# VHH binders against Di-N-acetylchitobiase (Ctbs): the designs that were tried, part 6

Target 1, 344 residues: Di-N-acetylchitobiase (Ctbs), of Rattus norvegicus (Rat) (q01460)
Amino acid sequence: EDCPCSEASLCRPIRHHRDFEVFVFDVGQKTWKSYDWSQITTVAVFGKYDSELMCYAHSKGARVVLKGDVALKDIINPTFRASWIAQKVALAKAQHMDGINIDIEQEVDCSSPEYEALTALVRETTEGFHREIEGSQVTFDVAWSPKGIDKRCYNYTGIADACDFLFVMSYDEQSQIWSECIAAANAPYNQTLTGYGDYLRMGISPRKLVMGIPWYGYDYICLNLSKDDVCAIAKVPFRGAPCSDAAGHQVPYRVIMKQVNSSVSGSQWNQDQQAPYYNYKDPTGRLHQVWYDNPRSISLKAAFVKHYGLRGIGMWNANCLDYSDDALAREQTEEMWGALRPRL
Short names: E, the ipSAE of ESMFold2; O, the ipSAE of OpenDDE; V2, 0.75 times the mean of E and O plus 0.25 times the DockQ between their complexes.

## First folded at step 1 (VHH)

Design n08 (framework vhh_7nfr_2)
Fold by ESMFold2-Fast, scan of step 1:
Structure n08 (fold): chain B 344 residues (1-344), chain A 120 residues (1-120)
Amino acid sequence: as target 1 above (344 residues)
Amino acid sequence: QVQLQESGGGLVQPGGSLRLSCAASGFTFSSYGMSWVRQAPGEGREWVSSISGSGSNTYYADSVKGRFTIARDNVKNTLYLLMDSLKSDDTAVYYCAKEYRPWGEYFDYWGQGTQVTVSS
């Protein structure tokens, strides 16, 4: 174990427990130097290993956790699970990481061997990490609701009991559209809250739930745009639903901020969904509608986190903001980080 | 198991055209959005264009709008970038990138890249 940091202490695992989690995803590109480290408690890495990021995060008392991903067919075998866990523990030790975030989003049939195997993987991973790396953190990404989203029949209570907490991906909430095939918010306020209500009603502690919010939106091409701003979208099926957000494309907040000023509509607020949107016309003459989250919509969700005593908040992903030295970009970026902080 | 292989790069004069291809294997190609990302010498990566899994939706960086066209053939598992009116500023290594989620902006797999050089 060679320590790449300027101080050997920065290679030691973070053991400090935070009362409030701010759990952020990083996908690379060195933008982490500009994050609001006064808030961050955990960075989940989805890019290449960056030892400078690890050293810096540890200097701020923040954890850095591995991405955990594996094919479900393989984890039915308990020998394979043990080997995978041993490999991830060894990797965490080699890279001086503080744990692992398991990001399995595959379909699971309720009657399949994968149902029990997934719960076993989470339990065994947590046991292995806690045993081998003192104070390590094991977390699992779950859908915005436990109600069969994307054909994921998971043992949500078992998984929650097995790991340190769940990061709830309360975004991509249009992944299955069972109603009208129209553009809508990535994380509509009331629908998002219904998902948390569902987790709580099944007996999962609010201290096991970290609210994930999107720092990106969806850009949809409108087949028709009504006078009431209803954007009809292409019928793209997903996991049994006739329509999905696959009809659109994800756009990061930094791109949205540059585009909204030149849009046809300017930024609009949809009261029912408590989310902003705008309409624009592309160079080929097609009308688009973009749905996103802004400091207002994020602050409303942060207030819910505080009011119901959830473990914390976080987002996909920290790289979505404009970290340039431009004065307007700095202001917008500061407002987005600030919106995560529950008002007290 | 996932592999992305780019081809079609080369040297062209300003105003010329090139067609890049990316052969994909090891995943259900039609279920994932695909992107082209470029990296000029000494610069960071710049996103160029994206296409949805179905091919119905396409998006372009402002610097390439009207000059580049992204397309895909889901039967052949191949992604394309048709580049017209090339400029010296388009000189870069062009990477084929697979979206991590079916419609996400995060990329989990990258090709090895193909060099495009625009000079007289």
Scores: ipSAE 0.000, ipTM 0.331, lowest interface PAE 10.8, mean pLDDT 89

Design n09 (framework vhh_7nfr_2; at its last look DockQ between E and O 0.01; V2 from the best seeds 0.00; counts 0 for: pae E 19.8 > 2, placed apart)
Fold by ESMFold2-Fast, scan of step 1:
Structure n09 (fold): chain B 344 residues (1-344), chain A 123 residues (1-123)
Amino acid sequence: as target 1 above (344 residues)
Amino acid sequence: QVQLQESGGGLVQPGGSLRLSCAASGFTFSTYAMSWVRQAPGEGREWVSSISGSGGRTYYADSVKGRFTIARDNVKNTLYLLMDSLKSDDTAVYYCAKDSTIYASYYEGMDVWGQGTQVTVSS
C-alpha cells in the first residue's frame, strides 16, 4: 500500500498501451537493470516480488504483471473464482502491479466442467482487474498451437475475446513427439508458424497474439548419435505421445554460448527447422545434442510477427543472457535483444 | 537457504498406499519444476515423476504410470507423491528434487535434492 519508490508517481499503474508489445518474463535473478528497456512494454514476474524492479520498470513506462496460477478443479466454483480474483486484485494494488498474466497449462477434457470454468475465470479476472485498476492488462499464456497440444482442450476464441491478448508459448514444441523419438528444435520455424496460422484460422485477431520465443535450449543425451547428426533420445511419454522433450533438460542461452565453442561439432544450422544445434561429449563419455535459438532464428520469427501484424513479441526468459560486463557477453546480449526488433 | 525435506515413507504391504510429502523453503516454489527420483538397494537413481511449476504438466516413468500421482500445492510450498498399488519393486529411498527450470525431467537438470525418505514394500 505504501509506495516503496523514490517518486510516488512510479507506484501508479501504467495506463498507456503501445502499438507493439515486447512481453518478457523475469524469474528474479536481479539482472533486470541490464535489460533492453528501450523495447520492453511488459515484465511478467515469475520470481519473488522485487519492488526495485517494479519502480524501475515504471520509470521506463513498462508494465509489471503478476503470475496467475490456480488449481483447475477449484475454479469450477464461481464463489472460489470471485475470491481468487479479489485476492489477486488486492495483491496487484499492494505491489503496485499493472495486471496479471494467467499461466494455466493444465490438461482439460473438452467435455469437462473445467472447459467452461477456465473461460469464465479469464473473463471474470479481466472484468475485475479492468474495473479495480484502470488501464490494467490481463493476458493468458497459450500453447504454440490451439490444436489439442498437451491435451489442453481450451475455448481459445472465448479466452482471446475475454482478455487483452494471448502470449503464445511458441517453444517446448517437442512436449509431444508423435514421430521419431529424436532430439529436435525447441521452436522449429515452420511448425511454429503453423501454430499461428491455426490461431488465425479459428478467427483470433493477429492483434490478440504476442509471439513468445525461447532464450533457452534443450540438452538431450543421445542414446545413439548417427553420422547424419540424428540423436536418438530416451522414450519419456507425455499426455498420449510416446516421446517428449522431458528426455532432455533446459539450458539458458548464457550456458549454451560458453559450451558451443568447446563442443565436438561447433554450432550447426539445420535448414529444415531453421534452428542451430551442436553436439558435445560429457565427462562420462556420453554424447549430447543441444538445440537452441540464436539471433538468426529469432530474427526470422520477428520478421513473421511484423509481416502478419501480430501484437508483439516476447520471450522466456530475460534472465537467460549473460549480463556481466564482459565484452563478448555484452555483444551477445545486445544481439539477442536486437533480434526481437522488427527489421522493417 | 534452499531446502527440501521429505516425509511420509515407511513400511507397507504389497498393494498398499503411501503419500510422500516434500516441504520446500528458501526459493519461489511455483517457479520451478519438481521431481521424485528413487534409488533401490544396490541400484542407480531412477527418475519416477516430474511436475511443472504451475502443476499443469506431469510426467511418469512407465513403471509407475497409473499407480502414482504427482501433485503440488504452491500455497503450502509442498510437493506430493501419491503411491497406490505398491509393489516390492517400489522399495527404494525416494528423493525430492528441484529443477533449475519449469519443464526438465531426469536428474541431470536438478540442482537441489532432499535427504530422501525410505519406502519399503514387504512381500
Scores: ipSAE 0.019, ipTM 0.497, lowest interface PAE 7.3, mean pLDDT 89
Fold by OpenDDE, look of step 2:
Structure n09 (fold): chain B 344 residues (1-344), chain A 123 residues (1-123)
Amino acid sequence: as target 1 above (344 residues)
Amino acid sequence: QVQLQESGGGLVQPGGSLRLSCAASGFTFSTYAMSWVRQAPGEGREWVSSISGSGGRTYYADSVKGRFTIARDNVKNTLYLLMDSLKSDDTAVYYCAKDSTIYASYYEGMDVWGQGTQVTVSS
């Protein structure tokens, strides 16, 4: 295939390995032009393919990888798996990409054929990409914990062994609320660390784990907001849990930064969850509580990454920041990118 | 301008299948949850299904669970509803909606609606 880049060499797959991964999800547009490319090692393209992004990423020595998703019911068939993989490899080659990030978040029963099929898919995908694209990177997105989150009974150790590394989606940690139906941090510090601890205790190498960071928050409508800032939320069940973050909606950091200063409460810090939040009233007079991550909460997590020697850090998603020319926006955005660096 | 346009509706016999599409424009499609809502004649709105921005999480009303599948193509900015084993009770105008609230039957979070597509299940 013809190289769309200014230099033919830029269409070659990235072959070098970096010691510390900064894994970036891009959901489209030209926002990537403003990313901190001094840190980025891999971009997972979840938006429309952009050859300009590919060329630029490669010029910076960063990998560009496909998004992988498939129905688990279909991959029980090995022939289907093979076909799916072949198609993905072909697509990666055609687009001069460096691998694939498999993002499957479907339910799996521990005793179902899908349990083994999923591990097989990851292994076979990895083998296929490595064979066909030298230096390629195959990763799998896992929940914040290996403890059956969202009814995902996966062979986490097998999957970890089967691919280059796991991107741990250490966010959306309120997808299943088993306790009181109240708003809480998207990625509570202790809960997050507990999840990683569980992965490590399972025998998964720290070098197989990249910590996912949210660059967004959750906005919850409060049925009641107590004097202690407890926000009761609607009961929205999710995969067996009586409550969930489905009672809220995701808000990108860029919006949060614009809203927080005019909010009723301003930015507040919850010491127990080690996460920021704020309360505001919508135009109808309803009270909302927004939980999010900021440079402070992210820095704490980044320190954990360094301490335990994880493979790297990443975020969902890079498009969530404000890359405008506004001075304050620039500062805030820079702080978020900076927070990814482990503190020395 | 944010726009949603449904298509794929029609007349089908009980037990039949349909695939609805919703073309989205005017916003970053992949960053928003999307929902299907239906309304039968003389009835109120009924939430049918929701899907997260990434497509990783899906929700279904009990009335359609196991029969309907919600999906999305973020490259094509299109939302889908695959409807199998259709019943007469599924007869309704089906609307897609941009959902600011994730996955649930909270209509307040659905700030943009399509014009709807008619689904009629009849022998």
Scores: ipSAE 0.000, ipTM 0.291, lowest interface PAE 10.8, mean pLDDT 92
Fold by ESMFold2, look of step 2:
Structure n09 (fold): chain B 344 residues (1-344), chain A 123 residues (1-123)
Amino acid sequence: as target 1 above (344 residues)
Amino acid sequence: QVQLQESGGGLVQPGGSLRLSCAASGFTFSTYAMSWVRQAPGEGREWVSSISGSGGRTYYADSVKGRFTIARDNVKNTLYLLMDSLKSDDTAVYYCAKDSTIYASYYEGMDVWGQGTQVTVSS
């Protein structure tokens, strides 16, 4: 029952609901003191629990929420499902947290019992949290599009109705590559927007959608790099697709910013995808192509969020920036946080 | 509302050439990737070629590389397929398709299809 904060009031649940969300994933690298707390409304704690982070977030009026992850085969059993929910509610109360972000990314067949069980889990979690923690927030992470992405046949409208809002993972859009196996943007602008069109066309309110943008990119080894900057990549299958972004590896923005200045190409802008990339040669002589998002590409997406009246914007993940006191790093980090603000 | 209309098919001898056209209306043409897909009698649909919204990237099935050229005119909202060195195996109905995204996809990403135009290659 002890409150670890300097004041008991900082252990009380956040009850105020915001009209615009800035949804932040934290993976526990102690950089959170340097986040832009003037914007943050929710921190999803995907790293080790840190009571200092909880106290600080509450002092800024921001929610801290649990990571919710569970195997779908286990939640088909309603007794197990109820027990899991009760455990998460108890944990949130013990840690003075404000809800849960359900991050289930498993394949679901439309005909399977998991289809119904997933919606039931989201509904029952929301009911349990709202009953036990006043003002609590329950969210669910969805793929960039509802149209067959990663073999996730989810009841998207039912899930959206059942929770407070969806975090749309508008990144990893190369998780299934059905065409030529080439490196491409992590979150191509028009493809991302098409995904939102599909969610909205299903009847999901824009006030239920938070756009998630990537603060990381993908570094791909090029089997061949053409003069047109087409980088052929290894064939690594994923969920029925012959190629995927698993041919590369994720790199945080801080690493990209240090590498781009010494790259062969410098930062290049792809007009079709509205995203930056660069080429470099590694110490063994292999050519690489790195695709990422920067203030320019993110600002376009933030403008879309404003134009369509979406619930907010967020990112995976806040630990990706360089929070050192280096002058260039501070400028780059400030620009990335600043790009989240809608502009005209 | 969204419409695609193919033209330019016909009967040609082996080694001949044809140019197919696809007139597009009801959407912002330059935003989306476009594709040609063909279907021979009694066979499934076979992807032939795709082009990005700007026209900057083109893709071809191995069966047509070096013989077919895809192009687009974003002012006239028209997609083209120049077919050269035609073979009897190229006999099919050719469909124009709009992709739902900016990059070429396999069939599931194509949300609008034309009526098709017949290409017959025989001596």
Scores: ipSAE 0.000, ipTM 0.133, lowest interface PAE 19.8, mean pLDDT 88
ESMFold2 (binder alone), look of step 2: mean pLDDT 83; pTM 0.843

Design n10 (framework vhh_7nfr_2)
Fold by ESMFold2-Fast, scan of step 1:
Structure n10 (fold): chain B 344 residues (1-344), chain A 124 residues (1-124)
Amino acid sequence: as target 1 above (344 residues)
Amino acid sequence: QVQLQESGGGLVQPGGSLRLSCAASGFTFSDYAMSWVRQAPGEGREWVSSISGSGGSTYYADSVKGRFTIARDNVKNTLYLLMDSLKSDDTAVYYCATDEYGRWSPDTYYFDYWGQGTQVTVSS
């Protein structure tokens, strides 16, 4: 049928914007039934369309938005952009979705035609969605800083002006390691805040910025672990940097919580980075160091969001928590969702 | 609910060939990188090969490079491992595997979903 929901009203797009955005990513697996829907304002779908999720989110007054992904070489052509936008609008209507989140993370040279084409895509997508779906939301994922991260030369002010707001991916901040090749926090506090300072200083309104935090960490194999817990990692280059977080592997919070209590070190707090970490030995005897975010580190970032009047907060990704009926898992999951709420 | 089921294993003489298949269900197969992992008698898990969701990128362990070919059919939701020039050291149970986010790693610790395995025995 046209509307897969129990009530026809649940297939209508969400029209109202909330004062504080809580923008979450969902990658499937039906864990959404256990999310903290008292907070969520937008679910960005990264995976197969789930009509039950859409119906449920709408019953809670939350938006569900499409993933927007496209090859940059193709968007240079304005006819291609128009066709792609028409297809995405049609898909949003068919799936009763409330908009689109554009997730383009490709390298762009400042002098390339892709530089202007990307800004045009965002503007034209926003115009098309707003015209065709009343109250629809168009957003764009940006790096933790506008300063040439991962060789992305984008017109950040133009993109921000063109769409409803930016989701700032304040994670994977070790994607390019220009310093010593050692394990470090996925989203170090001071470095993360510097990125927001950079966006604000270029004239982007705080109402255009939603802070994205990681609900996953990085697990690094230590080639050497010093007595001061410095973990030397393999030299895996990325986009001109000699070392990167590609030397490690992403691991979700639920796995981290199961490992940390049985780890060699237990949970440690790094005051300089304002992030937790731990050391563990794998079944083959290798030493690992895991860097992650916990309720403490998330609460510090949520406080920044409130203090500077940012549009909101969110995370990659909501599926990372343990949604089992285990009492400890429930407590840990409640604390992680609770940490997103800025202090009074 | 992710399900992976291997087939195509068997007994083969040194220098022979086998084609392994892995039938996948319960997820959007084309969005997931897929891997082959083997476990020899009395040994730990050894990563063999991985293929990106689109099939555009393939990766191989040094021990199998040039002898094995990983492939996928996203219409049939099937992963393949074409094994040529088999050696006695290739004797193992072969598993198809993926992680919850569709990523791959040469460290088998990171895989969340595993098939039941298919036995490959290379013996004269």
Scores: ipSAE 0.000, ipTM 0.171, lowest interface PAE 16.7, mean pLDDT 89

Design n11 (framework vhh_7nfr_2)
Fold by ESMFold2-Fast, scan of step 1:
Structure n11 (fold): chain B 344 residues (1-344), chain A 121 residues (1-121)
Amino acid sequence: as target 1 above (344 residues)
Amino acid sequence: QVQLQESGGGLVQPGGSLRLSCAASGFTFSSYEMSWVRQAPGEGREWVSSISSSGSTIYYADSVKGRFTIARDNVKNTLYLLMDSLKSDDTAVYYCARVGHPYRSSWYDYWGQGTQVTVSS
């Protein structure tokens, strides 16, 4: 119930706002002690509360925010919304948290009551947190594009207006493949930029957009691998699309770094997608193609953030790197954190 | 600790039916999207079906559309797969999987032990 930190001041919510956000996700594997705290402005906690993480983040002047998740059918009821918000505010106070990141990625039909209910939830949550916790931050995770991704018809301008800013999940961009059923980058450069262009074109301020970078890739089994490295993948439909990234599986950067060194191809660069990939054979002899992001591809995206004056950058997720004491791992981890810094 | 336990597999003749269950514990089941994924002998994992946390959004692989029905009971923390008109090609180990980050399309962080389904004459 009282402050779990060595200093009582570390239990006070962070009131200081920074002009440039570095918004990171943590999934609770105790790797947070090794993060680059010189950059981090917000840690979004996914999983069990860790009071040591909260105390440490506050000692670095960084916010720690709750995960906000709820079934869309329930939020149509305004009494339910009020109760959920009161519960989350009480939890934030009890855990000395600095706000909430709303992570609702459910389908919404444009004509459904959920469409207005979702915008109302974001507005009411922001009003409640700001009123009850001085300087608190309310954010919302949005898809890489506002154009109906994963059958999400959301009032993006209303949601952006309602909260402090949007974390744009500019990854999983192969969740719906409408073209050829082939392996591709998790966050292709030009497609990613098109998504930001779409948010900006609908009237959302660049100061409302934080760019989300993947620190993981996708591993696809190739049904056929062409001489031009085109990897044909299984036809796995998702939310109306005939093909999807569900034909592969997600792999964290730490695993990719170990695997690429022993791969058939070594790391390759695809200029069209501005992303690295490699080919490897599994123990049964099947060919795989892995697409990921590295310091080069991340630096290009960080440059875009700076050039267009976006609010910041961040990633899913900070636990993806190798935080061991191995010299090579340490160097690779430092390069990944460093790539988030826009060149001055 | 998160646990997923499948049951209901077995041997069935072509055209028969089976009902798979997955008992979930150690987490707030009603907050997570759940999936069924299968692996046939000598083949990779194939996604079969997904159901949103509320149960309102449901998707099926084309190979099972019209034959399989996914359902969930958030009070009992149980996921179901009703399999009708079973074919020899449906022979596989069926896994219950939790979407590790809710609503991410292909990120499964916990898998059950699997239950064997054999469709044979």
Scores: ipSAE 0.008, ipTM 0.296, lowest interface PAE 9.0, mean pLDDT 89

Design n12 (framework vhh_7nfr_2)
Fold by ESMFold2-Fast, scan of step 1:
Structure n12 (fold): chain B 344 residues (1-344), chain A 120 residues (1-120)
Amino acid sequence: as target 1 above (344 residues)
Amino acid sequence: QVQLQESGGGLVQPGGSLRLSCAASGFTFSNYDMSWVRQAPGEGREWVSSISTSGGSTYYADSVKGRFTIARDNVKNTLYLLMDSLKSDDTAVYYCAKGRFDSYGGYDYWGQGTQVTVSS
């Protein structure tokens, strides 16, 4: 009755479950009409509600889920958790949404009350959504590895058991650099796969894991460049690590594609990391190195998803591509969406 | 286009306090996580603090934890950094950044910076 869509049926939550998830993030700017809706099973909205996006996604049989964020200190209180869940359920009903993706990335000490409180929040949120919205989906964003990334001591098995599945943020893998303070891939192939191995070894089912791919890269200023293209970066500490990717800045794929062909090196492939990079000089003469993912690196990861029977794949974020009518941009955009399709 | 304008820096004695502000325009401020990053003379950039879209989650570098508080006003499109018990090591240019380093999309826009000098 309060449906903003052309058809009342488009305001009903999606009840059909897909065998293979393609879980994508949208940050606004109304580029969503140009997404590959033949693949998408879930759109996780990161920011303001867009009713046109919700109506369109539902017309394609895709779920649209809320962003769930909350201060961890507040959730120690069970009454607060119940109130927060009731608010999120009411919001999902009001906005005709199909569930919630919980994006809590705060530091948690293993000995803190937040450790148990976080698992309780995920369990109680899932129970509330499933009870109140038939067929709703509750998911949780986890780091690329369960091994203390960014000082997050979480009960990963408890969280996985509590929700429908985990979206694994297999990117920002240089957030803590414990080795040499050098530029590196956002999601190095072997390191990324080690993270999935760690989740699986702790007893988490592959059907609980959706692989998150970055559609953005990092631009680093090189203090020195070795013969092997090793770019030394500034020492910027993060959560106990002496160096981090905060020494650089993020760049979306659309910007990288415009820059790479005019760079000093052109696109290079690093075989050890299975990732592309390039070097360029800024107007002041300083050397930069940019690390990113392309259709080749993404296809290799998609093959892993299929071969090991993971629940699905997805990316941060769908807005990173160039959706203009430029012929080259269209080809590059189609190749990036196509790379998500797993191959035998 | 996106504009981030920092203010509130200055000269302060050790143990003093400052409140930095960042006025955001050209984007829907309430839709984005926001961060503070600093750069000391001759040093690389150091992430200081981040805040989620709602203000419900806050994150701090170990060097500032317990002394700095990040806050936001989504009605005024303004990000704040409340700095207490300032030390000489806090001397840096402080930048307002759109996004979070440790989350999706990271930092995609930076302000021009505001100078904080802690000395007697």
Scores: ipSAE 0.000, ipTM 0.348, lowest interface PAE 13.4, mean pLDDT 88

Design n13 (framework vhh_7nfr_2)
Fold by ESMFold2-Fast, scan of step 1:
Structure n13 (fold): chain B 344 residues (1-344), chain A 126 residues (1-126)
Amino acid sequence: as target 1 above (344 residues)
Amino acid sequence: QVQLQESGGGLVQPGGSLRLSCAASGFTFSSYAMSWVRQAPGEGREWVSSISGSGGSTYYADSVKGRFTIARDNVKNTLYLLMDSLKSDDTAVYYCAKDQYTWLRGTYDYYGMDVWGQGTQVTVSS
């Protein structure tokens, strides 16, 4: 049959919106049964389609949305946009999905035809999904700040007005390092706060903003590690900046938790950035510094979400935790999911 | 449909060379950064190398720097990994991955990588 679920009702789109969004990304690997379904309102599928995940999410009243991905040069053509939207609507219907999350992170010049084309794509996609799938949700992933991050000149107010809400990728905040070429937090608290302030100051409603939190960190090789834990990193330029987080590598929380206990420093807390870090020595004898987020730093950000009345919170990505039946792993995963609940 | 298909793997002696290819279709190849990621038996995925959409910038994991060369042919929509001075520790399934517009970023897992090929097995053994 058309519906792969044990109950036909589980193939019907979720129509009701929650007042508080918990928007999570899933990249596959069948770990989804171990997620905290008491919180999740939307799962954005970035791995292969899994009909069991769709059926299960719907049984919990949670939406499952498609990944929207397209090359910017193609969307200048309105006929291409219409065809792409029709294809995505048809795919959502075929897979019993509740919408689409548009993930376009390409460089855009302010004066380019892509600037208006991107806003048009978001508007037309939202109109198409809402018309064809009652109660469907269309969202767009934006950088941690609207201020030209990674040379992305986007019509942020137009995009926010066009879709249901924005998922703010408030991570990878070292993608362009304009200051000292040193290791730093993936999502430092005050810098993250400034990004949300920038979105709000341009007139975007807090009800249009869902805070994206990283469940991964960055591992940097230190060319020099000072007595004050300043880790000098390789000078790797990115989109006009002389240094970037491309000097390091992304590591999921599950790897960080296994490594931190055997590290040279143990977990340290940086008060200025309100983020944890640690130093370790690799098998070749090189010193590394890892910056990440933990339940403490996440709870501080969840409090910010509550205080400013943002639409919700979420993370990249739910697969980053250790879902084994190990007692310590279960405790750590419970703490990470728990930290998403606003407290104040 | 977006498709990535790797080829060129096989059995090689230590110190030998292999050239991996990844044929891409269903998307505008030149608009995306591309990566090679490997998975050794019983281990997690390890990022190997990335190349920008234009081919103008390349990055390598320390474990392969100086031995491997990443390249692309945007006319043929093909990504390459030229592997020299192969070691037993290079034994792994090698995956071609399409980056999610997050140019030149290494990763230990799926972040920034939204499409993966089926993989090609490289075995370095005497």
Scores: ipSAE 0.000, ipTM 0.245, lowest interface PAE 11.6, mean pLDDT 87

